# VHH binders against Type II methyltransferase M.MthZI (mthZIM): the designs that were tried, part 21

Target 1, 355 residues: Type II methyltransferase M.MthZI (mthZIM), of Methanothermobacter thermautotrophicus (Methanobacterium thermoformicicum) (p29568)
Amino acid sequence: MKTTHRIYFKNSADMNELKDKSINLVVTSPPYPMVEIWDRLFSELNPKIEETLIDEEDGLRSYNLMHEELEKVWHEVDRVTAPGGVVIINIGDATRKIGKKFQLYPNHVRTIDFFFDRGYQVLPFIIWRKQSNKPTKFMGSGMLPPNAYVTHEHEYILIFRKEGPRQFKTEEERKLRRESAYFWEERNQWFSDVWTDLTGVSQRLNHKNLRKRAAAYPFELAYRLINMYSIMGDWVLDPFLGTGTTMIAAACAGRNSIGYELDHNFKDLIESRINETLKLSNEIVMRRINDHIEFIREKNGKYYSENYKFKVTTRQEQDIRLYYPRTYKKIKNNEFEFFYQEVNPKKERQSKLNI
Short names: E, the ipSAE of ESMFold2; O, the ipSAE of OpenDDE; V2, 0.75 times the mean of E and O plus 0.25 times the DockQ between their complexes.

## First folded at step 13 (VHH)

Design w4 (from r4 with I28T G102M Y106H; framework vhh_nb_b201; at its last look DockQ between E and O 0.01; V2 from the best seeds 0.00; counts 0 for: pae E 22.3 > 2, placed apart)
Fold by ESMFold2, look of step 13:
Structure w4 (fold): chain B 355 residues (1-355), chain A 119 residues (1-119)
Amino acid sequence: as target 1 above (355 residues)
Amino acid sequence: QVQLQESGGGLVQAGGSLRLSCAASGSTFSDYMMGWYRQAPGKEREFVATIDSGGSTYYADSVKGRFTISRDNAKNTVYLQMNSLKPEDTAVYYCAAYPEWMDWEHDYWGQGTQVTVSS
């Protein structure tokens, strides 16, 4: 088994390298409009934005202009997404004071409107509440009404589907779908509309020069979403690749991927993360099986994995196959082929017993 | 946009004192809650102290009575006076600025200053 992973270092407002309707899943987190660390990026894309933020102090106009820049990318996402394809956007609302006016800027609403107005089915989506070790923070006038504000502690994982449920017409497609199933308890955990068990990346130190552009979400977040909404061999796109988290998660899940990143300085960091992930890839993928074996130990299931011979809860889990990337080779500058090995839970369990 | 620069770290014997400074630049400082955090090798970053825009302070239990946070809005500077230092206080100390009306994703951090307390 083999997957392909490509990085384009350019503005994803133009994704002419990609054919129409060629992408099965988008998983991404854009720059967040009205979040101050992104002001320079948006102003470089459209200098009018700096004028409206600083000279005019016009929050609403700034918000609209920033979203217009993102919508150039969303138009390309729409063009390249196949029928039945899924678009997943991790985005947070901004709370911000412009001049003397404080308010929330509802980035999730504007993003939902874009896709909903264009005929996408808005699927139940996820509120991601990130754990924090910061002290309690009071917004506004503290204990004095009515000018205090609620604390904003979550982001959204918005989920859109193009043109209805994806169809699997060939036996090869149906086989890959069955092999790409997830365990019953993973479904229960992952398909919840609130996630509280994933740590934000602000608590982890990356390369000093890239700290403000560090990954918007942890590996596990992308890995879940990719397993939830794609099958092995699918093409996953991240138009705001950053440190490469979506690409690396796609590789660990046996999916192909394409990433766009404006800042070429991320190149070496992404390659470093690929190499670190390969050292741990079997352990990362085997964790799913190990967690399942722990879960199923006390259950009276009537089904068995055909490939691994442990109990499973449902008939749909019988054909699950898991692969991990063992090696890769660089085909072109910024293009990689990953080569896979199927997990071997019996051999892995025997190795642990020899401790 | 806020830029933060810490200073005042160094090597000190147990029982000694150090004063850390954090100079802030880039916007109106009076609207920000300021804080100090620390991270020892192999451990999670840990809260130390905060001071809000009105001057109210809050401390981690591990440093109460030994550390004092203060601010000088005219100089856009926040301080951490550390007394009765212990070896477990050894860490890189980070200054942080929180817009009081922004969520956690918008925090600004300095590069850190090393504090080493010998026994």
Scores: ipSAE 0.000, ipTM 0.143, lowest interface PAE 22.3, mean pLDDT 84
Fold by OpenDDE, look of step 13:
Structure w4 (fold): chain B 355 residues (1-355), chain A 119 residues (1-119)
Amino acid sequence: as target 1 above (355 residues)
Amino acid sequence: QVQLQESGGGLVQAGGSLRLSCAASGSTFSDYMMGWYRQAPGKEREFVATIDSGGSTYYADSVKGRFTISRDNAKNTVYLQMNSLKPEDTAVYYCAAYPEWMDWEHDYWGQGTQVTVSS
C-alpha cells in the first residue's frame, strides 16, 4: 500500500489543480478572523481590512471582510468535496476590543451558516477546551456586576457532511471500510462532543522567516478526525496546511492528502516533518495497540481479532488493520509517496523488550 | 518449552465429521491459550479457532457453526470437533499454544495433521 501527498504553495481560494468532487475529507484550521495575529495576513488579502480595523475602528466591518476572504476558500472546498464527503473546520471565536468596544466575534456561527445555507448536513460539532496555563485566564473577570464577561477557553471543531452518508457499493470498498475501523474504546473517547485531553501546540516557529502561527492544532486532533471521518485510501484536503500537520496525520493514517499553503517559506519545515513521519507513525500505531491491550485486559471482549490475536469489544473491530509508513519517496518537487507495512505486534514487542 | 502433537486427521466425505486432538507437554497447560490453524496447498495459513485459558471460544467466520473447539486441562489436550465438512476445509491443521493471549513473545506449534474432504 502507498499514499500520495501533494503540496501547493498558493492561495487556496483557487484550487484549479483539483477536480470537482474529488476530495473525501477536509480537515483544516483557517486563520481566525479578528484574532490579532492574523490581522496582517487578512490585510494583505484585502487592504480595506486594515483600514476598517485601524482607521475606522469598525470591528463588524472588519469581521465581515475577513470572512469574505475565507468564504472564497470555502467555495472551492464545496466544489472539490465529493458526495458523502465530510468537511471539518477547527475554528475559534475571537474576543477583542476595537476602539472602545469589546465583544466576541462568532466565527463558528458565520462558518456554520455558510455550509448550512448550501445544504450541508450540520453534524454535532466538538467543543475543544484547551488547557491553558496562561495567567490571563481571568481577563475581564471583575467582582462587580454587570460589566464582567465570561472567559473564553474553547474552540470549535465544526463538522459538515455533503449530500448524506457516504455509500460503499463494492465489496472491496466495504472491506477497506472494515479494515479502517477504530477500537470501541477509541470511539467512546473520540466521539465525545467535548475534548479536554488535547493541548494546543504553541508552534514557536523558531524560524526567523516564518509567521508565528500561534494557532496550530495538535497532531492528535487531526489524526483523530481523519480516522473518524475517512477510510484508508481516501483523499484528505487542507486548504490551510501551515506546518503540514494534517498531511502528516493523513500519512500516518494511510490516507492521501493535498495541502495548500500561502507562504512558501513553510516548505522546508513541512519536508522536515515528512522525514520525521516514519518514526512518528510507528509510535502512534504501537500506542494504539498497546492502549487496546491494556483496555482489554480489564474488560473481557466478546469478539476476536484473527489478525492481531487479541479480543475486541465488537464485531466491527475484528477486521481492523493498522499500517504505518516504512519508507517515503519524493516523486516531484511538491509530491511525496509513502509506502506502508502492516503492524506486527509480535515483532514490535520483541524489539522493545530487546531494547 | 511446550511441545504439541496433533492427531485425528484423515480422509472424510463431504458432510462428514472429524475430531482433531492436540496433546501438549508441560505442567502449565491451563495458562495457555490454545488454537487451531489450517493451511491449504498454495494458500496462506489461516486462523480456524481459539480457546483461551478462561474457556472463551472464537471462530473464523468460515467455520462458525460447524466447528467446536474445546479443552481438557486435566489431559493437557485441546480438541477441534469438525462437523459438516466441505472440500474447502481440506488442509493441514496445526495446533498452536500461546503462553498468554496478550503475550506475543512466542508461539508454540505442532507438526500438523492432514485433513482431506472428498466431494
Scores: ipSAE 0.028, ipTM 0.333, lowest interface PAE 5.6, mean pLDDT 87
ESMFold2 (binder alone), look of step 13: mean pLDDT 83; pTM 0.842

Design x1 (from u2 with H102K; framework vhh_7n9e_1; at its last look DockQ between E and O 0.27; V2 from the best seeds 0.00; counts 0 for: pae O 7.0 > 2)
Fold by ESMFold2, look of step 13:
Structure x1 (fold): chain B 355 residues (1-355), chain A 119 residues (1-119)
Amino acid sequence: as target 1 above (355 residues)
Amino acid sequence: DVQLVESGGGLVQAGGSLRLSCAASGFTFSTDWMYWGRQAPGKGREWVSGISGSGEYTAYASSVKGRFTISRDNAKNTLYLQMNNLKPEDTALYYCARGEFKSRYFDYWGQGTQVTVSS
């Protein structure tokens, strides 16, 4: 098994390298409009934005202009997304004071409006709770009503589907779909409308055995979403690739990927992260097997996986197969081919225990 | 809560050196990629360097390769940036950061430490 991964270092407002309707899944997180650290980026894309922020102190106008820049990318996302394809956007709202006026700028609403107006089905989406208490938060008048403010630290994982449920037309596709299933307990954990288990809270960070940790916190978000909304061999797009997390998660999940990143300086970083991930890839993928083995010891499993010789909870889990990227080949123009091996729970568990 | 505290900045003549430190708390430092970024006056933040949780893998922006060295001490939850052969173009507020899958900017960064390189 082989997957292809390609990086384009350019503004994703133009994705002419991609054919119409060629992408099965988009997983991305854009710059967040009205969040102050992104002001310079947006102003470089459209100099009018700096004028509206500084000279006019016009928060609404700034917000609209920033979203117009993102919507250039969303138009291209719409063009390249295949029927039945899924678009997942991690985005947070901005709380911000412009001049003397404080308010929330509802980035998630504007994003939902874009895709809803273009006929996408808005699927149940996820509120991602990050448990962090920062020393500077907007409290307003504090304990005195009515001008106190709620602390806002959720982000959204918005989920859109183009043109209804995807159809699987060939036996090859149907087989890959069955093999790409996830475990029942993963479904229960992953398909929740509030995620609180991907936090870096300090009591979870005081582990003494860190070599057992298969995947870093940022990787887990992308990896989970890719397994939830695609099958092996699918094409995953991230128009705001950044440090490469979506691409390496797609590789670990046996999906092809394409990323766009404006800053060419990330090339060295992405390759370095690919090399680290390949070293850990079997461990990352085997964690799903190990978690299942622990889970099923206490569960009355009614069905059986012949592939891995353990009980499963549902008939749909019987054909699950997991592969990890073992090696890759770097190809011209920032393209990588990954080569896979299927996990071997007996052999790989022994190797893991010896580290 | 994630906290990152940078130190070690200052005024340096061109060609000089500085060593930046970043004290980290509130997360498992040893498992996360850590980064240095910088912001020059009137410019956006730019990525400078990154290092894997184990320290085994590093990466550098083209403008600093060969001059800057990133390192970490996981026992002390501390990130370092050794900056040699400093140029006036390196003048910026330097931030340490913890990475996410998000776009080119990171979720957590410190207050920053100012580095000013005079000609």
Scores: ipSAE 0.425, ipTM 0.802, lowest interface PAE 3.5, mean pLDDT 85
Fold by OpenDDE, look of step 13:
Structure x1 (fold): chain B 355 residues (1-355), chain A 119 residues (1-119)
Amino acid sequence: as target 1 above (355 residues)
Amino acid sequence: DVQLVESGGGLVQAGGSLRLSCAASGFTFSTDWMYWGRQAPGKGREWVSGISGSGEYTAYASSVKGRFTISRDNAKNTLYLQMNNLKPEDTALYYCARGEFKSRYFDYWGQGTQVTVSS
């Protein structure tokens, strides 16, 4: 088994490299409109944005102009997403004072409206509450009514499905789907409508045996979503690749990926991270296995995995196969291939896996 | 308040070495990616190196790979950059930065430390 990963350093408002209906899953986090850190980026795309922000102090106009730029990308996302495909967008609302006017700019609402109006099935989204290390915890809060406002400490993971549930017509596809199953205990955790266990930068690699790993874009967030809404061999797209987290997560999960990044300065960083994917992937797979083993020690599973020689909770878990990349090759300047091996718990963990 | 304070810059001859330090405070240092960036005169900011919270993963710009080494001491809340075989092209103001996923790379920067490499 191998996966392919491609990086394009260009504006994702034009994805001419991708065919219509060729993507199975989109996982991305765009720059958030009206978040100050992104003002420069948006202004570079449309100079009128800077004028509305600074000269006119018109937040609404700025908000609309910024979303117009994002919507160019969403149009391409729509074009390239396959029937039954899923589009997932992590986005936060912005609270900001423009001139003398303070308000929340509802980015999640604008985004939902875009896809909903185009016939997508809006699925239950996830509220991601993360602890902020920012000193501004108390901005906008006061003890005197009525001018204080609620502290905004969550983001949204919006989930859209194109043209109904995905169909699996061949036995090979069905087999691959079964092999791509997740554990019952993972399902219970991941499919919650509120996530509180993921930090903005730190990955859950807090397992006793795994060193705390931090990723810029939360690796665990992307990894969960990819496992939840795709199968092995699928194509995952990130129109806003950034530091490459979605691509790395896809590779770790045995999925193909395509990423767009406007800033070519990320190239070396992304490639460096790709190089570290082998070690990361192995650790992640082993963590999943170990967590399951610990779980099943406490819970009596009704079914049995012949492949991994441990009990599972449901019949659908019996065919789970976890792979990790063993090697990779750079095929082209912007294209990488990973070659996979199935995890063997008996060989890889002598001490804890009384399988 | 988040604070990043760089030190260790200076004037060095080509082929020489410097070690930069960045003292971090005001946040949980051990959980965040940390980065070094630099800005040369007349040029934009560019990233130089990154390191994961645990220190397990490191990344380097192609221009500095094999010459620079990033490291960290989480117990001391300090980030380091060992720069060997310095070149005139490495002359820049070097910044320490905290990683932020929503900014794509950085959310906090230090004031920087000047590194000048003479021919």
Scores: ipSAE 0.019, ipTM 0.331, lowest interface PAE 7.0, mean pLDDT 87
ESMFold2 (binder alone), look of step 13: mean pLDDT 83; pTM 0.831

Design x2 (from u2 with F101W H102K; framework vhh_7n9e_1; at its last look DockQ between E and O 0.27; V2 from the best seeds 0.00; counts 0 for: pae O 9.2 > 2)
Fold by ESMFold2, look of step 13:
Structure x2 (fold): chain B 355 residues (1-355), chain A 119 residues (1-119)
Amino acid sequence: as target 1 above (355 residues)
Amino acid sequence: DVQLVESGGGLVQAGGSLRLSCAASGFTFSTDWMYWGRQAPGKGREWVSGISGSGEYTAYASSVKGRFTISRDNAKNTLYLQMNNLKPEDTALYYCARGEWKSRYFDYWGQGTQVTVSS
């Protein structure tokens, strides 16, 4: 098994390297409009944004202009997404004071509106609660009404599907889908519309959760989504690649990927992170097996995986196959091929929970 | 609460050296990629260097490779940046950051420490 991974160092408002309808899954987290750390980036993309923020102090116009820049990317995402494809956008709303006016800027609403108006089904999406080292405190009048401002600590993982459920027309495609299944107990953990198990709660209070973490944060977020919304061999796109997390998660999950990143300096970082992931990949993937073995010991599973010689809970889990990337090679400028090995639970060392 | 506190900045002549520190608390330091970034006056933040939780893997922006060395002491929950052969273009507010998958910027960063390199 082989996968291909390609990085383009350019603005993803132009993704002409990609054919129409060629992408099965988008997993990304854009710069968040109206969050102050992103002001310089948005102003470099459209200098009018700095004028509206500083000279005009016009929060609504700034918000609209920033979203117009993102929507250039969303138009390209729409073009390249295949029928039945899924678009996942992690985005947070912004709370911010412009001039004398404080308000929330509802980035998730504007993003939902974009895809909904273009015929996407909005699927149940996830409210992700995470700790921040800069919580908004002392906003508003404290104990005095009516100027109360609640603390904003959620982000959204928005999930859109293009043109209805994906079709699997051949037996070969249906077999690959079955091999890409996840375990029943993983589904039970993952299929919540509120995720709190990826938060940085204090080490003492959450020792059990830290011990059960499958991989380093934030890899687990991307890895979970890729397993939930794609099958092996699918093409995963991240138009805001950053440190490369989506790409390395796709590689570890046996999916192909494409990433866009403005800052060419991230090239060396992404390669370094790929190398770390290759050293850990068998252990990362084997943890899923080890967790299942422990889970099924306590359950009386009705079905059997002949491939791995253990019980499973559902008929859909019987054909699960897990692969890890063993090696990669560089093919051309910013392109990598990964080469895989299937796990062997009886002959290989088991993964530890804390890696 | 996650806290990152940078120190070690100052005024230094071109060709000189500084060592920056970042004290970390509120998370399990030894498991996370950590980063240094900088912001020059009137410019956006740029990534400078990163290091894996174990310290085994590092990466550097092209403008600093060979001159800067990132390191960490997991027993002390401290991240370091050794900056040698400093140039005026290295003048910036330097901050440390905890890894996130978000595009281009990291959610967790400190308040920064100023480095000023005089001609």
Scores: ipSAE 0.497, ipTM 0.827, lowest interface PAE 2.9, mean pLDDT 84
Fold by OpenDDE, look of step 13:
Structure x2 (fold): chain B 355 residues (1-355), chain A 119 residues (1-119)
Amino acid sequence: as target 1 above (355 residues)
Amino acid sequence: DVQLVESGGGLVQAGGSLRLSCAASGFTFSTDWMYWGRQAPGKGREWVSGISGSGEYTAYASSVKGRFTISRDNAKNTLYLQMNNLKPEDTALYYCARGEWKSRYFDYWGQGTQVTVSS
């Protein structure tokens, strides 16, 4: 088994490299409109944005112009997403004072409207409450009513499905789907509508190795979503690749991936992370197995995995197969292949006993 | 308040070495990616190196790969950059930065420390 990963350093408003309906899953986090750190980026895309922000102090106009830029990308996302495909967007609302006016700019609403109006099935989204490493700031008038504001401490993981549930017509596809199953205890955790356990430190994926990148879009978030809404061999797209987290997560999960990044300066960073993916992937898969083993010790599983020789909770878990990349090759300047091996739980158990 | 204070810069001859330090305070240091950037005269800011919170992942600009080593001590809330085989092209003001996720911009920058490499 191998997966392919491609990186394009260009504006994802034009994905001419991708065919229509060729993507099974989109997992991404765009720059958030009206968040100050992205003002320059948006202004570079459209100079009118700077004018509305600074000269006119028109937050609404700025907000709309920024979303117009994102919507160019969403149009391409729509084009390349396959029937039954899923689009997942991590996005936060912005609270900001423009001129003398403080308000929340509802990025999640604008995004939902875009896909909903185009016929996507809006699925239950996830509220992600992340821990901030920044000092808590009071907003508003403090302890005196009525001018104080609620602290905004969550982001949204929006989930859209294109043209109904995905169909699996061949035995091979069905087999891959069965093998791509997740454990019962993982499902219970992942399919919650509120995530509070992702603080940038992967609690499940080895605390030692997956610590926070600035509390936004951690590896574990992408990894969960990829396992939840795709099967092995699928194509995952990130129009806003950034540091490459989605791609790394896809590789760890045995999925192909394509990423777009506007800034070519991320190339070295992404490649560096790809180099570390082998070690990370093995640790992640082993952690999942170990966590399950621990879980099942406490709970009596009704069914049995012949492959891994442990009990599972449901019949659908019996065919689970976890792979990790053992090696990789750079095929082209912007293309990588990973080659996979199945995890061997027996070896892990032996190693633990020898320690 | 978030504070980043760089030190260790100076004048060095080509082929020489320097070690930069960045003292961080005002945030949970051990969970955040930290970066070194630099700005040469007449040029824009460019990133030089990054390191994950745990220190497991490191990244380098192509121009410094094999010569520079980034590290951190989370117990001391300190970021380091070992610079070996310095070149005149490395002359710049070096900044410690806390990086924003998927952003080419950084949340916080120090005041910087000047590194000058003479030919």
Scores: ipSAE 0.012, ipTM 0.282, lowest interface PAE 9.2, mean pLDDT 87
ESMFold2 (binder alone), look of step 13: mean pLDDT 82; pTM 0.826

## First folded at step 14 (VHH; framework vhh_7n9e_1)

Design y1 (from p1 with S54Y; at its last look DockQ between E and O 0.01; V2 from the best seeds 0.00; counts 0 for: pae O 13.4 > 2, placed apart)
Fold by ESMFold2, look of step 14:
Structure y1 (fold): chain B 355 residues (1-355), chain A 119 residues (1-119)
Amino acid sequence: as target 1 above (355 residues)
Amino acid sequence: DVQLVESGGGLVQAGGSLRLSCAASGFTFSTDWMYWGRQAPGKGREWVSGISGYGEYTAYASSVKGRFTISRDNAKNTLYLQMNNLKPEDTALYYCARGDTSSRYFDYWGQGTQVTVSS
């Protein structure tokens, strides 16, 4: 088994390298409109934005212009997304004072509107609460009503589906779908509309085995979403690749990926993170099996894994098959092929018994 | 709470060297990738360098590769950036940052330390 991973260092408002309807899953987190650290980036894309922020102090116009820049990317996302494909966007709203006027700028609403107006089905989505060490920035009148403000401490993981449920028409596709299933207890944990603590899984793993510390906070987010909304061999796109998290998670999940990143200086970082994750990939993927074995030990499971001979809760779990990337080749500039090994839960358990 | 405090900036002649430090607290330092970034006057943020939690993997922006060296001392919860052969275009406010994001911005960073390189 192998997967392909490509990085394009350019603005993703133009993704002409990608064919129409070629992408099965998008997982991304864009620059957040009206969040101050992104002002320079948006103003470089459209100089009118700086004018509206500084000279005019017109927050609504700034917000609209910033979203118009993102919508160039969303148009390309729509073009490349296959029927039945899923688009997942992690985005936060911005609280900000422009001139004398404070308000929340509802980035999630504008993003939902874009895809909903274009016929996407909005699926139940996730509220993700992030830990922060920063002081509460906007309190208004503090203890005095009615001009005090609520602290804003969450982000959205918005989930959109194009053109109805995906169809699996060949036996090969249906086999890959069955092999890509997730465990019953993973479904119960992962398909929750509020995620309050992703570090619990990583900290529990890191507490017991320090070599697994490469599975950090945003990796778990991306890895979970990729397993939830794609099958092995699917193409995953991140038009705002950043430090490479989506690509690395796709590789660990046996999916192909494409990423766009404006800043070419991230190239060495992404490659270094690939190498770190590759070294730990068996442990990362085996975590799912180890957690399942612990879970099912206390349960009266009726069904059996066909591939690994442990008990499972449902018939849909019988064909689960997991692979980890063992090595890769750099095929051409910014393109990688990953080569896989199937996990071996029985061998891993025997080596821990000091045989 | 997470806190990052940069130090070691200053004025230095072109061709010179400078060593930046970042003292970290409020988290388990050895588990996270750590980063340096910078912001020059009139420019946007620029990523500079990163190092893995155990220090076994490093990466550098092309503009500093071969001149800058990132390192960490996990016993002291401290991140370092050794900057050699400094150029006037290295003049910037330098930030350290914790963690990993899918964007070009870091989730946690300090107030920065100013580096000014004169001709």
Scores: ipSAE 0.248, ipTM 0.708, lowest interface PAE 5.0, mean pLDDT 84
Fold by OpenDDE, look of step 14:
Structure y1 (fold): chain B 355 residues (1-355), chain A 119 residues (1-119)
Amino acid sequence: as target 1 above (355 residues)
Amino acid sequence: DVQLVESGGGLVQAGGSLRLSCAASGFTFSTDWMYWGRQAPGKGREWVSGISGYGEYTAYASSVKGRFTISRDNAKNTLYLQMNNLKPEDTALYYCARGDTSSRYFDYWGQGTQVTVSS
């Protein structure tokens, strides 16, 4: 088994490299409108944004202009997403004072409206909180009513489905789907509407020349979503690749991926992370197996995996196959292939203490 | 030759704490999952805790979750187990083990260090 990964350093408002309906899953986190760290990026896309922010102090106008830029990308996302495909967007709302006016700019609402109006099925979204090291939730707010406001600390994982549930018509596809199953206990955890266990890995972009993208979502977020809403061999797209987290997660999950990034300076960083993916993937797979073994020790599983020689909770888990990339090759300047090995617990059973 | 040498065991009262260490040699320590196991008298060996090569992932048996913390120093080729709020049922010989990169099984075990928790 192998997967292919491609990186395009260009504006994802133009995805000419991708055919219509060629993507099975989109997992991405765009720059958040009205968040200050992204003002420059948006202003470079449309200078009117800077004018409205700075000269006119018109937050609403700025907000709308920024979303217009994102919507260019969402149009392409719509074009390239296959029927039954899923679009997942991690996005946070922005709280900001423009001029004398403080308000929340509801990025999640605007994003939902875009896809809803285009006929997507809006599925239940997930809320998660970044662990902020901020000691005091109350910086700047007095104890006197009524002018204080709630601290905004959560982000939204928005989930959209195109043209109904995905159909699997071939035996090969059905097999892949069965093999791509997740454990019962994982399902119970991942399909919660609130995630509280994600630890924000502060990707210290120590690279001098890289724009501090504060909005990088953690690897675990992408990894879960990819396993939840795709099968092995699928194509995962990230229009805002950044440091490559979605791509790495896809590779770890045995999915193909395509990423767009506007800033070519991320190339070296992404490539370095690709190299580390081999080790990471092994760790992830082992963790999943160990967690399951621990889980099933306490619960009498009704079914049995012949492949891994342990009990599982449901019939659908019996065919689970976990792969990890063993090697990779750079095929082109912007294309990588990973080659996978299946975890084989059988080979070592006779001579080793079973965990 | 792969060697694992455990230390830090001893006699403690219930509610007490111990820190175990395992010195590893003879293999690339930083790439492998490392584990703690234990064997109580009259019982089989059981898994206690595991940690990934770079320490990104940790796992715990339900019986020790919230009380034990596994960590590692790859520069020193050393594995640690911080055991807090110890209970008499934690009494066992504790082993350090190397995990296989391709399987969930343990490849090598140390000689173990005895932990005894008195009531």
Scores: ipSAE 0.000, ipTM 0.224, lowest interface PAE 13.4, mean pLDDT 87
ESMFold2 (binder alone), look of step 14: mean pLDDT 81; pTM 0.816

